VH-VL binders against q6pze0r851to1025. Designs and how they scored, part 2

Target 1, 175 residues: q6pze0r851to1025
Amino acid sequence: STCHVYGEGHFRTFDGESYSFDGLCQYTFLEDYCGQENGTFRILIESVPCCENGLTCSRKVIVTFQDQNIILQDGKVTAVQTAESTDCRERSANLYSIHTVGLYLIVKLLNGIILIWDKYTKVSVILDPSWQNKVCGLCGNNNGDLKDDFTTRHSSVAAGALEFANSWKTSQECS

## First folded at step 1 (VH-VL)

Design e7 (framework fv_emapalumab)
Fold by ESMFold2-Fast, scan of step 1:
Structure e7 (fold): chain C 175 residues (1-175), chain A 122 residues (1-122), chain B 111 residues (1-111)
Amino acid sequence: as target 1 above (175 residues)
Amino acid sequence: EVQLLESGGGLVQPGGSLRLSCAASGFTFSSYAMSWVRQAPGKGLEWVSAISGSGDYTYYADSVKGRFTISRDNSKNTLYLQMNSLRAEDTAVYYCAKDYSGYDLGVYFDYWGQGTLVTVSS
Amino acid sequence: NFMLTQPHSVSESPGKTVTISCTRSSGSIADNYVQWYQQRPGSSPTTVIYEDDQRPSGVPDRFSGSIDSSSNSASLTISGLKTEDEADYYCQSYDSSNYVVFGGGTKLTVL
């Protein structure tokens, strides 16, 4: 299944729903926590505006997987070990791989998730079939049913994209 | 069911003004961006203006910028286009179009109104 | 700014297949979604394809859309042509510099 966002907040979910939302805050693009403590990853996105004209020039992506934070920003990748990791750093080399192919930056997570970034506004996520009906966020729930694609953080179905997307803000202090 | 009904078109002299309205029903009006698209007689479609669901963000084609003002009244489910300093080249059928996507400005039109004819002639 | 170029007219017999192209002048056709609208004489436009290849509810599966990055174009294909398919067809895309861009339109005649 594939989900992507590009340009001025144009989204297409795993189940094929399309919507537009160009928020300025940080949002959960995809995660498997979905209201539980037993999740294993989060992918967060944030639009970066051009100069002072308000147009989206690029997206910042943050991937949290195991004890790693992988930050995609300014055409570059920064991988940060969390303070909670106490063991051999060689373990981090087995959790993901990063490839640059042409203008694309590809992050392959050991859990079967592939993240593709064009170093600008387009962010795509490809899920292994094992992730069917196990995810949530702006990409939808990957369950094959368009009727519940606007499932909010609080497990309700939103009437529109604004309510849906705002429910996935990572901080309510941002507006 | 979604309905869009335009009104306010008519004959006006160059330099004159008209206000177009589009009455919307069948969806949560404030959650969707709206556009005006025009079509001159025998010609193709030309995008004119767009407004976000909140009304906070507006966009205009260069040909109408400074002369036309798009607005909306979400309490009345109505979209407006105030057209000032009208020119002969503004003669067209004006369509109200609903964005397929939500509140923030999108570029997919899933429903169109019937159109209202604006004729600018001396 | 970019332009979308369509043929002015195409014609084909009932039951046959026709393809209408939409070529982008700068930037990649794959950079932004392409929509297709049908406008019958005296009527408002209606959407027949959105987001490159998706069909709205009620649009027959004989309508399909595709993208060809090598020719930098989008195509609308209509199979099993019927008389009621006679209409003008418009492609549409966008970018951050051009909010909405329409192609010039293609008149389809079913002979």
Scores: ipSAE 0.000, ipTM 0.461, lowest interface PAE 17.4, mean pLDDT 80

Design p2 (framework fv_patritumab)
Fold by ESMFold2-Fast, scan of step 1:
Order: sequence, then structure tokens, then C-alpha cells
Structure p2 (fold): chain C 175 residues (1-175), chain A 119 residues (1-119), chain B 113 residues (1-113)
Amino acid sequence: as target 1 above (175 residues)
Amino acid sequence: QVQLQQWGAGLLKPSETLSLTCAVYGGSFSGYYWSWIRQPPGKGLEWIGEIDHSGSTNYNPSLKSRVTISVETSKNQFSLKLSSVTAADTAVYYCARGELEWLPYFDLWGRGTLVTVSS
Amino acid sequence: DIEMTQSPDSLAVSLGERATINCRSSQSVLYSSNNKNYLAWYQQNPGQPPKLLIYWASTRESGVPDRFSGSGSGTDFTLTISSLQAEDVAVYYCQQYYSTPYTFGQGTKVEIK
């Protein structure tokens, strides 16, 4: 199943719901925490403006997986450790792989998640079926049921896209 | 042989909305970015914006508040609307194809449409 | 925004001589991951739309004569016409496609001396 965002906040969830949200903050695109402490990853997105008018020129993507942050920004990938490394070389080599295929940058995570970025505004995530009903965020919950795709950070179903998307903001300091 | 044919109103008064259409003949509409680019008389090129077959758009920030690009995939057409025109919008307007999906160098151009804004 | 600056603004060259046009970007248009420069060159004859000559800084478009060549990397790029022909009298533009908004140089007019 595939979820993507492109342009000025055009989203399509894993279960096929389409909506528009042009947010200025950092948002949880996809995670498996879903209000619990036992999660293993987060994918965060931010719209990057190019000038006045608030137009989105690209998206910054941050993947937190195990003790690493993988950052997709300015047409490149950087990876940094968020915690002390106990086995730097072998661990890093097995956590993810990066491929360039034509105009796309592809990040394959060891946990069965594939992230595709066109280096501009389009971000896509492909999940293995093993992730069914185990994720949440702006991409929906991947449970095969369209009715639950607007599940907020607080485990309620939002009436509209604005309420839904704003619940996935990572900081209340951003308007 | 793929070609772009463009048309629309060439004479406008200040405050009106410019409307131009571009049609793709002899080739696939899918797999490309489709752009509008303008050139004021005697000056250089300015990119206006782009759209793909799914309706995903990117606009030049300097024009974003006035620009709408839309697509009619069943007709292999895409259109430009620019609102609240002034004399500064007088230019030749080109439609163009971005070679390969998501690659915005322009390998195919329409003939251009001269748009004059005068009262 | 990436600003593109060409030099010279105009150039007069005799038939059969080499013409050289320079283009500078305000920031690098080289992607480290794929090692490609997101830079293109166009030719525009009077009354005609621009025609693609070169993309990826040095790859010649199909049907473009081999007297046209592109070189450079990062921020400094050159278009060379090895032996100017009468049909090469035109305005030439560089373009970056590294990031939106896509931007063009101001143009270089090539004339016969």
C-alpha cells in the first residue's frame, strides 16, 4: 500500500482517502507509536517555502529509526545518530539502503518501509502488509477501512481534514 | 512526432483574467511535468508553474497568488489562468514539456501566444 | 532562489570561429547522490520558442550538431560552439532545474562579426 503527499499539501492515504492540507509546521507523516511508548519509527515532514506567498518548493523529511535520524533535505540524504553508538559500522550498514533511480531518491528501511522522494515536494511511502493496522499519522492507519483514516493523535476520528492534520503537528509552538 | 498547440485570448484590459490552453498531440500526457513560461518583449524567460497528469502543481512564488494551472487528462490539455493582470503581464506565453517525469528541463515548446494588456 | 548570471551579454564572432558563453549559479546545482548537474542550455532564434541544446550540463539533445558542447560543474558552466555557422545567430539561455522556481540566465546574444 502507498501513501503520498505532493505540491501544496495534496495527500492520498494508504486506504485511498484524498485531502488537502497546506500546513506550515512539522507534522507526523507516519509512525508506529500511536500514543504508546513501544514504537520503532517516525517519519516527519515539513514544507519548505521558496519565497513570499508561502509557496511550497520542497519537503524536508526526517526519519527516526532506532537510534538514528535520516534527513532528506536540499536534494541530499544525511544520517546522524541520536544516541550513543555501540556498533557503528555494522548497525548503520543494516538499518537502511539508499538508491537513486532516475529522478527519485529511494530509502529502504530494514523494517519493511520504502520511502520515495523526488527531491522536491513529492514524498511517497510503501508499506509491507505486515504494517496493516499498526501505523498512524497523516498517511492514515492502513487498516483497509476508509472511515478511520482521519484518526487523530488522540485516537478520535476527525470530522474534517483540518482537524485531522492539525492533530499531527509535532509542536504547539507553531501556529 | 509530438507537438504542442496553444491558444487563448491575446488582448486583455487591466484587472481581467488571462486564460490560455495547451494541447498535446501525438504523444503521452502522463510521465511529464507540463509548464507555462513567459517572456516579456525584449526580455528573458520567467517560469510560471507546472502541473503533472495527476493535477500536482508547483508555482513560481512571485506569481502564486494570481496563478492557477489545471489539467484535463482525458483531452491531453492543461491551462493557465492568471488573475488581476496589469501591463507588467504583457509577454509571449509558452507551454512546454519537462523531459521525463519530475525532470524540469524543457525539450518541447509550444509556438507561444502574445498576450497584451492595455486599457 | 537560485540566480543565474550569464556573460557576456552579447558576443560577435566570425563564421568558423569558436564562441564561448559562461553561466554562473548563485549556489551549486550538483546533486552529490547522483553526481549530476541540473543545468540546461537553450537556443532562441527571433520569433521562435527556445530550443533545448544541452541538459545535465554536458549531454547534447538528440539532433543538436556536435559543434555545440557544454562543460562545467557546481556553479560555473560553459556553452561552446566550436565553429560558428550562420544559423547559430541567436540568443542563448542557461537554466537551472535543481530547485523551484526554475530560473534562467538573462541571455547572451550571438552575432556574426
Scores: ipSAE 0.000, ipTM 0.456, lowest interface PAE 16.2, mean pLDDT 81

Design p4 (framework fv_patritumab)
Fold by ESMFold2-Fast, scan of step 1:
Parts: structure tokens; sequence; C-alpha cells
Structure p4 (fold): chain C 175 residues (1-175), chain A 121 residues (1-121), chain B 113 residues (1-113)
């Protein structure tokens, strides 16, 4: 299953629903927390404006996986450990791999999630089949049922894309 | 590692404006709400308000007309101003870090040492 | 506003014995969608700022001794100190963070018998 966003907020969910949402804040693109503490990862997105009319020139992507934050911004990848690394943990840290294929940056997470970034506005996520019905966020719930693709942070089904997308806004700064 | 240091005027007269500042050392200012909480002598805790690094605020409705919290992001500082003080505003004032997840509200994991403010004529 | 009420106002417990403090909210602080209770507990020693002990009603803050535990859901919560030590003499506060304004209980003073 594949989900993507590109341009001025054109989304396609894992289950095939398409919608538009041009938010200016940080949003949960994909996670497995889904209202619980037992999650293992989060993928967050935010639009980076350009000179003209505040149009989206790029997307910043933040991946939180294990004790690491992987930041995709300004055409590069930066990884920061949230907990101080030791010699032992440094040696055991094959949590992800980064590849460049043509114009794309590809981040493969150990848990079977593949993130593809064109270094600009397009962000795509490919899930291993084992993630069916275990995720939530702007990408939908990956359960094979289009009827509940607009499942909000509050576990309700939104009537429209605006209500749906706004429910996935994070607590980060937004004016 | 991360510390909050606070300072400001300790003795005020009725009708004056209370001004306190809190500085964050050794850690990121972004990603948190920063709160002011007060405690009158021998009494419980009252939340005053909070601010994030962008200047977004939430205030206790009981104090909203008198309270302004501001942020100086370049210095990792945030400040409280409380206008028109009375003897009822006599309290120890604490700054505190509001720890919230992307999906949750504030509980406070880090506190300043407190500043005693006395309002007397 | 959500009102927080603690009981008792004070209690005296012998060293090594169990201390139990109750906290009641005027409305539920359980968020049904994530099944989390937005409740925290703090310890305040004389002359010091409050120190976080418990969050999400039952999750112990790192560095807090195992003798401290939180329980309860919805409107009724309990902080338990399984074996009171001398350094546990303090005032304890519960706090809801379900909605603003965040509110605290009036405090429970724990003393040695």
Amino acid sequence: as target 1 above (175 residues)
Amino acid sequence: QVQLQQWGAGLLKPSETLSLTCAVYGGSFSGYYWSWIRQPPGKGLEWIGEIDHSGSTNYNPSLKSRVTISVETSKNQFSLKLSSVTAADTAVYYCARGLYDFWSGDYFDLWGRGTLVTVSS
Amino acid sequence: DIEMTQSPDSLAVSLGERATINCRSSQSVLYSSNNKNYLAWYQQNPGQPPKLLIYWASTRESGVPDRFSGSGSGTDFTLTISSLQAEDVAVYYCQQYYSTPYTFGQGTKVEIK
C-alpha cells in the first residue's frame, strides 16, 4: 500500500481516497499510536513556504522511530538521537537506511516502512502488508475500506476532508 | 541538565504591575508550553497561563483581564506581567515546563525555584 | 472549570506503613478516544517547588521510587505510598490537564505518626 502528498496539498490515501488540503501547520502524516501510548513511530509533515503568495515550495518531514528523529529538510537528511547514544547502542543502531535513487531520497525503516521524498513537495510512504489496519493519520487507516478513510484523531469519521485533516494537526506552533 | 531560572520584583504596592522573567538553560525552548503557576502562602497551586515559542498563549479565565505572558525566543526567556495587583496576589510564583505529546495536554516536569511576591501597602 | 478535591486534607502515617491519598474530579478526565486519564500527581517538600511523581494517572516519572503508585479512572484517583519513608513527608497535589484552565487539588499533607 502507498500513500502520497504533493504540490499544494494533494493527498491520496493507502485505500485509494483522494482529497486536497493545504494546511500551514504541522500534521501527522502517518503513525501507529492512534490515541495510545504503545506506538512505535510517527511521520510528521509541514509545508515550507516560498517567496510568492506563501505557496508551498517544499515539505519538511520528521520521522520519530525508536529513540531517533530523522529530519528531511532543505534537500538533506539529519538524524538526531532523542536519548544519548553509548558505544553499545551505536553498534546496534541499524534502525533505518538512506538511499538516493535519481532525484529521490529514500528512507527505509527497520519496521517495513519506506519513505520517499523528492526533496521538494512530494512525500510518499509504502507500507509492508503487516501494517494493515494498524496506522492512522492523513494517509488513512490502511484497512482496505474507503468508507472510513476520513477517520479523525478522535476516532470518528469526518464528513469532509477539511474536518479530517484538521484533526491531524499536531500541538506544535501554528498561527 | 535543563534548568529554569527566574527573577523579578519581590515587593509591590497595590495597583502596580508584577513583572517576572524565566530563562531556560541547557535545553530546547521549542516543543513545549511554558507556564506560570502561583501559590499563596500556606495554600494550593493556581495555574496562571502558558506560552509556546511562537507566542501562542492560553490564560486562566479568572486572571485573563490582568495577565500578559510574552516570549523572547532569541534569549530562551518568557515573562509574566500581572496588572492592578492587590494583597490577594501575594504568592510564590513558579515558572514551569508543560510537557505535552502531540496528542495530549500539559503536566509539569520541570519547575523554577519560585519567586516570592508580596503585595502590601 | 474542572474542580479537583483531595481527601484527606492531612494524614499521619508511621514509617514503613502505607499512605493513601484520594483525588476526585468534578467531571471525567478520561478521554474516551485514547482511553487516557489526564491526571498527574506532585510532591512538594517545604520551601521547594512541586516535583512530578505520576502522569496519565498511573505512569511513574523517571527517577521516582517504586513505592509511589497511581490508580483510578474517570473521576476517582488514588496515590499510594506503599512504605512511607522520612523523605516522603510533604504535601501532595493532584492535577487535571484534560482542559484549560488546568486545576489542582487543595493538597494532602503527609506527616510521620
Scores: ipSAE 0.000, ipTM 0.453, lowest interface PAE 18.9, mean pLDDT 81

Design p5 (framework fv_patritumab)
Fold by ESMFold2-Fast, scan of step 1:
Structure p5 (fold): chain C 175 residues (1-175), chain A 121 residues (1-121), chain B 113 residues (1-113)
Amino acid sequence: as target 1 above (175 residues)
Amino acid sequence: QVQLQQWGAGLLKPSETLSLTCAVYGGSFSGYYWSWIRQPPGKGLEWIGEIDHSGSTNYNPSLKSRVTISVETSKNQFSLKLSSVTAADTAVYYCAREDYGDYVGWYFDLWGRGTLVTVSS
Amino acid sequence: DIEMTQSPDSLAVSLGERATINCRSSQSVLYSSNNKNYLAWYQQNPGQPPKLLIYWASTRESGVPDRFSGSGSGTDFTLTISSLQAEDVAVYYCQQYYSTPYTFGQGTKVEIK
């Protein structure tokens, strides 16, 4: 299944729900923590405004996976080791792969997650079926049921998109 | 149209390293995963692992400590190395293409001819 | 790991008659988000590599005769050969591609009665 966001916060969840949300802070796009400690990854997004008119010019994407933070920003990828990195750099090899195809930058994570970025505003995530009903965030819960796609950080179902999306704001200070 | 050609050593002694190569002709190497699958004589199929054109791999956990799959994208080739072989590794080894499809479907739509590998003293 | 079990291990069918092979997965291979079953069927003739017959449980691969059909959903799948021909004598394998490691059934040998 596929989730994406583009432009001024136009979202489509894995289960097919569409909504608009033009937040200015950092938000959890997708994660598998979902209120628990046993998670393995997070994908965070931030809108980067255009100087002249405040429209979204691009999105910054931050992927936390294993002992690395992978940052997609300004048309490029930067990977940063966390303080908890292992001694075996050989084992961190092949943790993810990166391809550039035209305007698209594709990050494939070893855990079966494919992230596609047009280097501007469009961010797409493709999950293999092993992630069914194991994720949460702005992309929904990937359980095949539209009725609970607006599941908040507090495990309730929001009545509207604004309440849903605001629940996925991270603790990071807004710009 | 698209063909997989495979080659490598057919006879090995216990403790040696198996090395096989598969080359893709007549089609795009990118956009697919490429797999190794083996079949012991008279038995069923066992998936070994997969690789894409960027070198991203996934291995069968039962073989992970002994398996390395690598890619030479400029030559449209990928290779299997299996270390510390024993008689249990005697099998026909196939390379195969996985259909990438929607980025989530991995069935094997194209297979190489197979290479018989015999491990004996 | 998802275990794939086929039944029967072998079957003998007269030419022109229907052959039916079953495949069961230890857990569902239906992905509810796209409503697809991650299941394929292969035919293996003696001395040859497996050949893809069916994918997504029921979609016939290009060039495969229409006497081959796949059905089922979730954990129980069937490959049917509606009118067995001599060239259909082979071993048939089901495969799940729902999750790694990809796994195959043990195989069903189809032979002429």
Scores: ipSAE 0.000, ipTM 0.476, lowest interface PAE 14.4, mean pLDDT 81

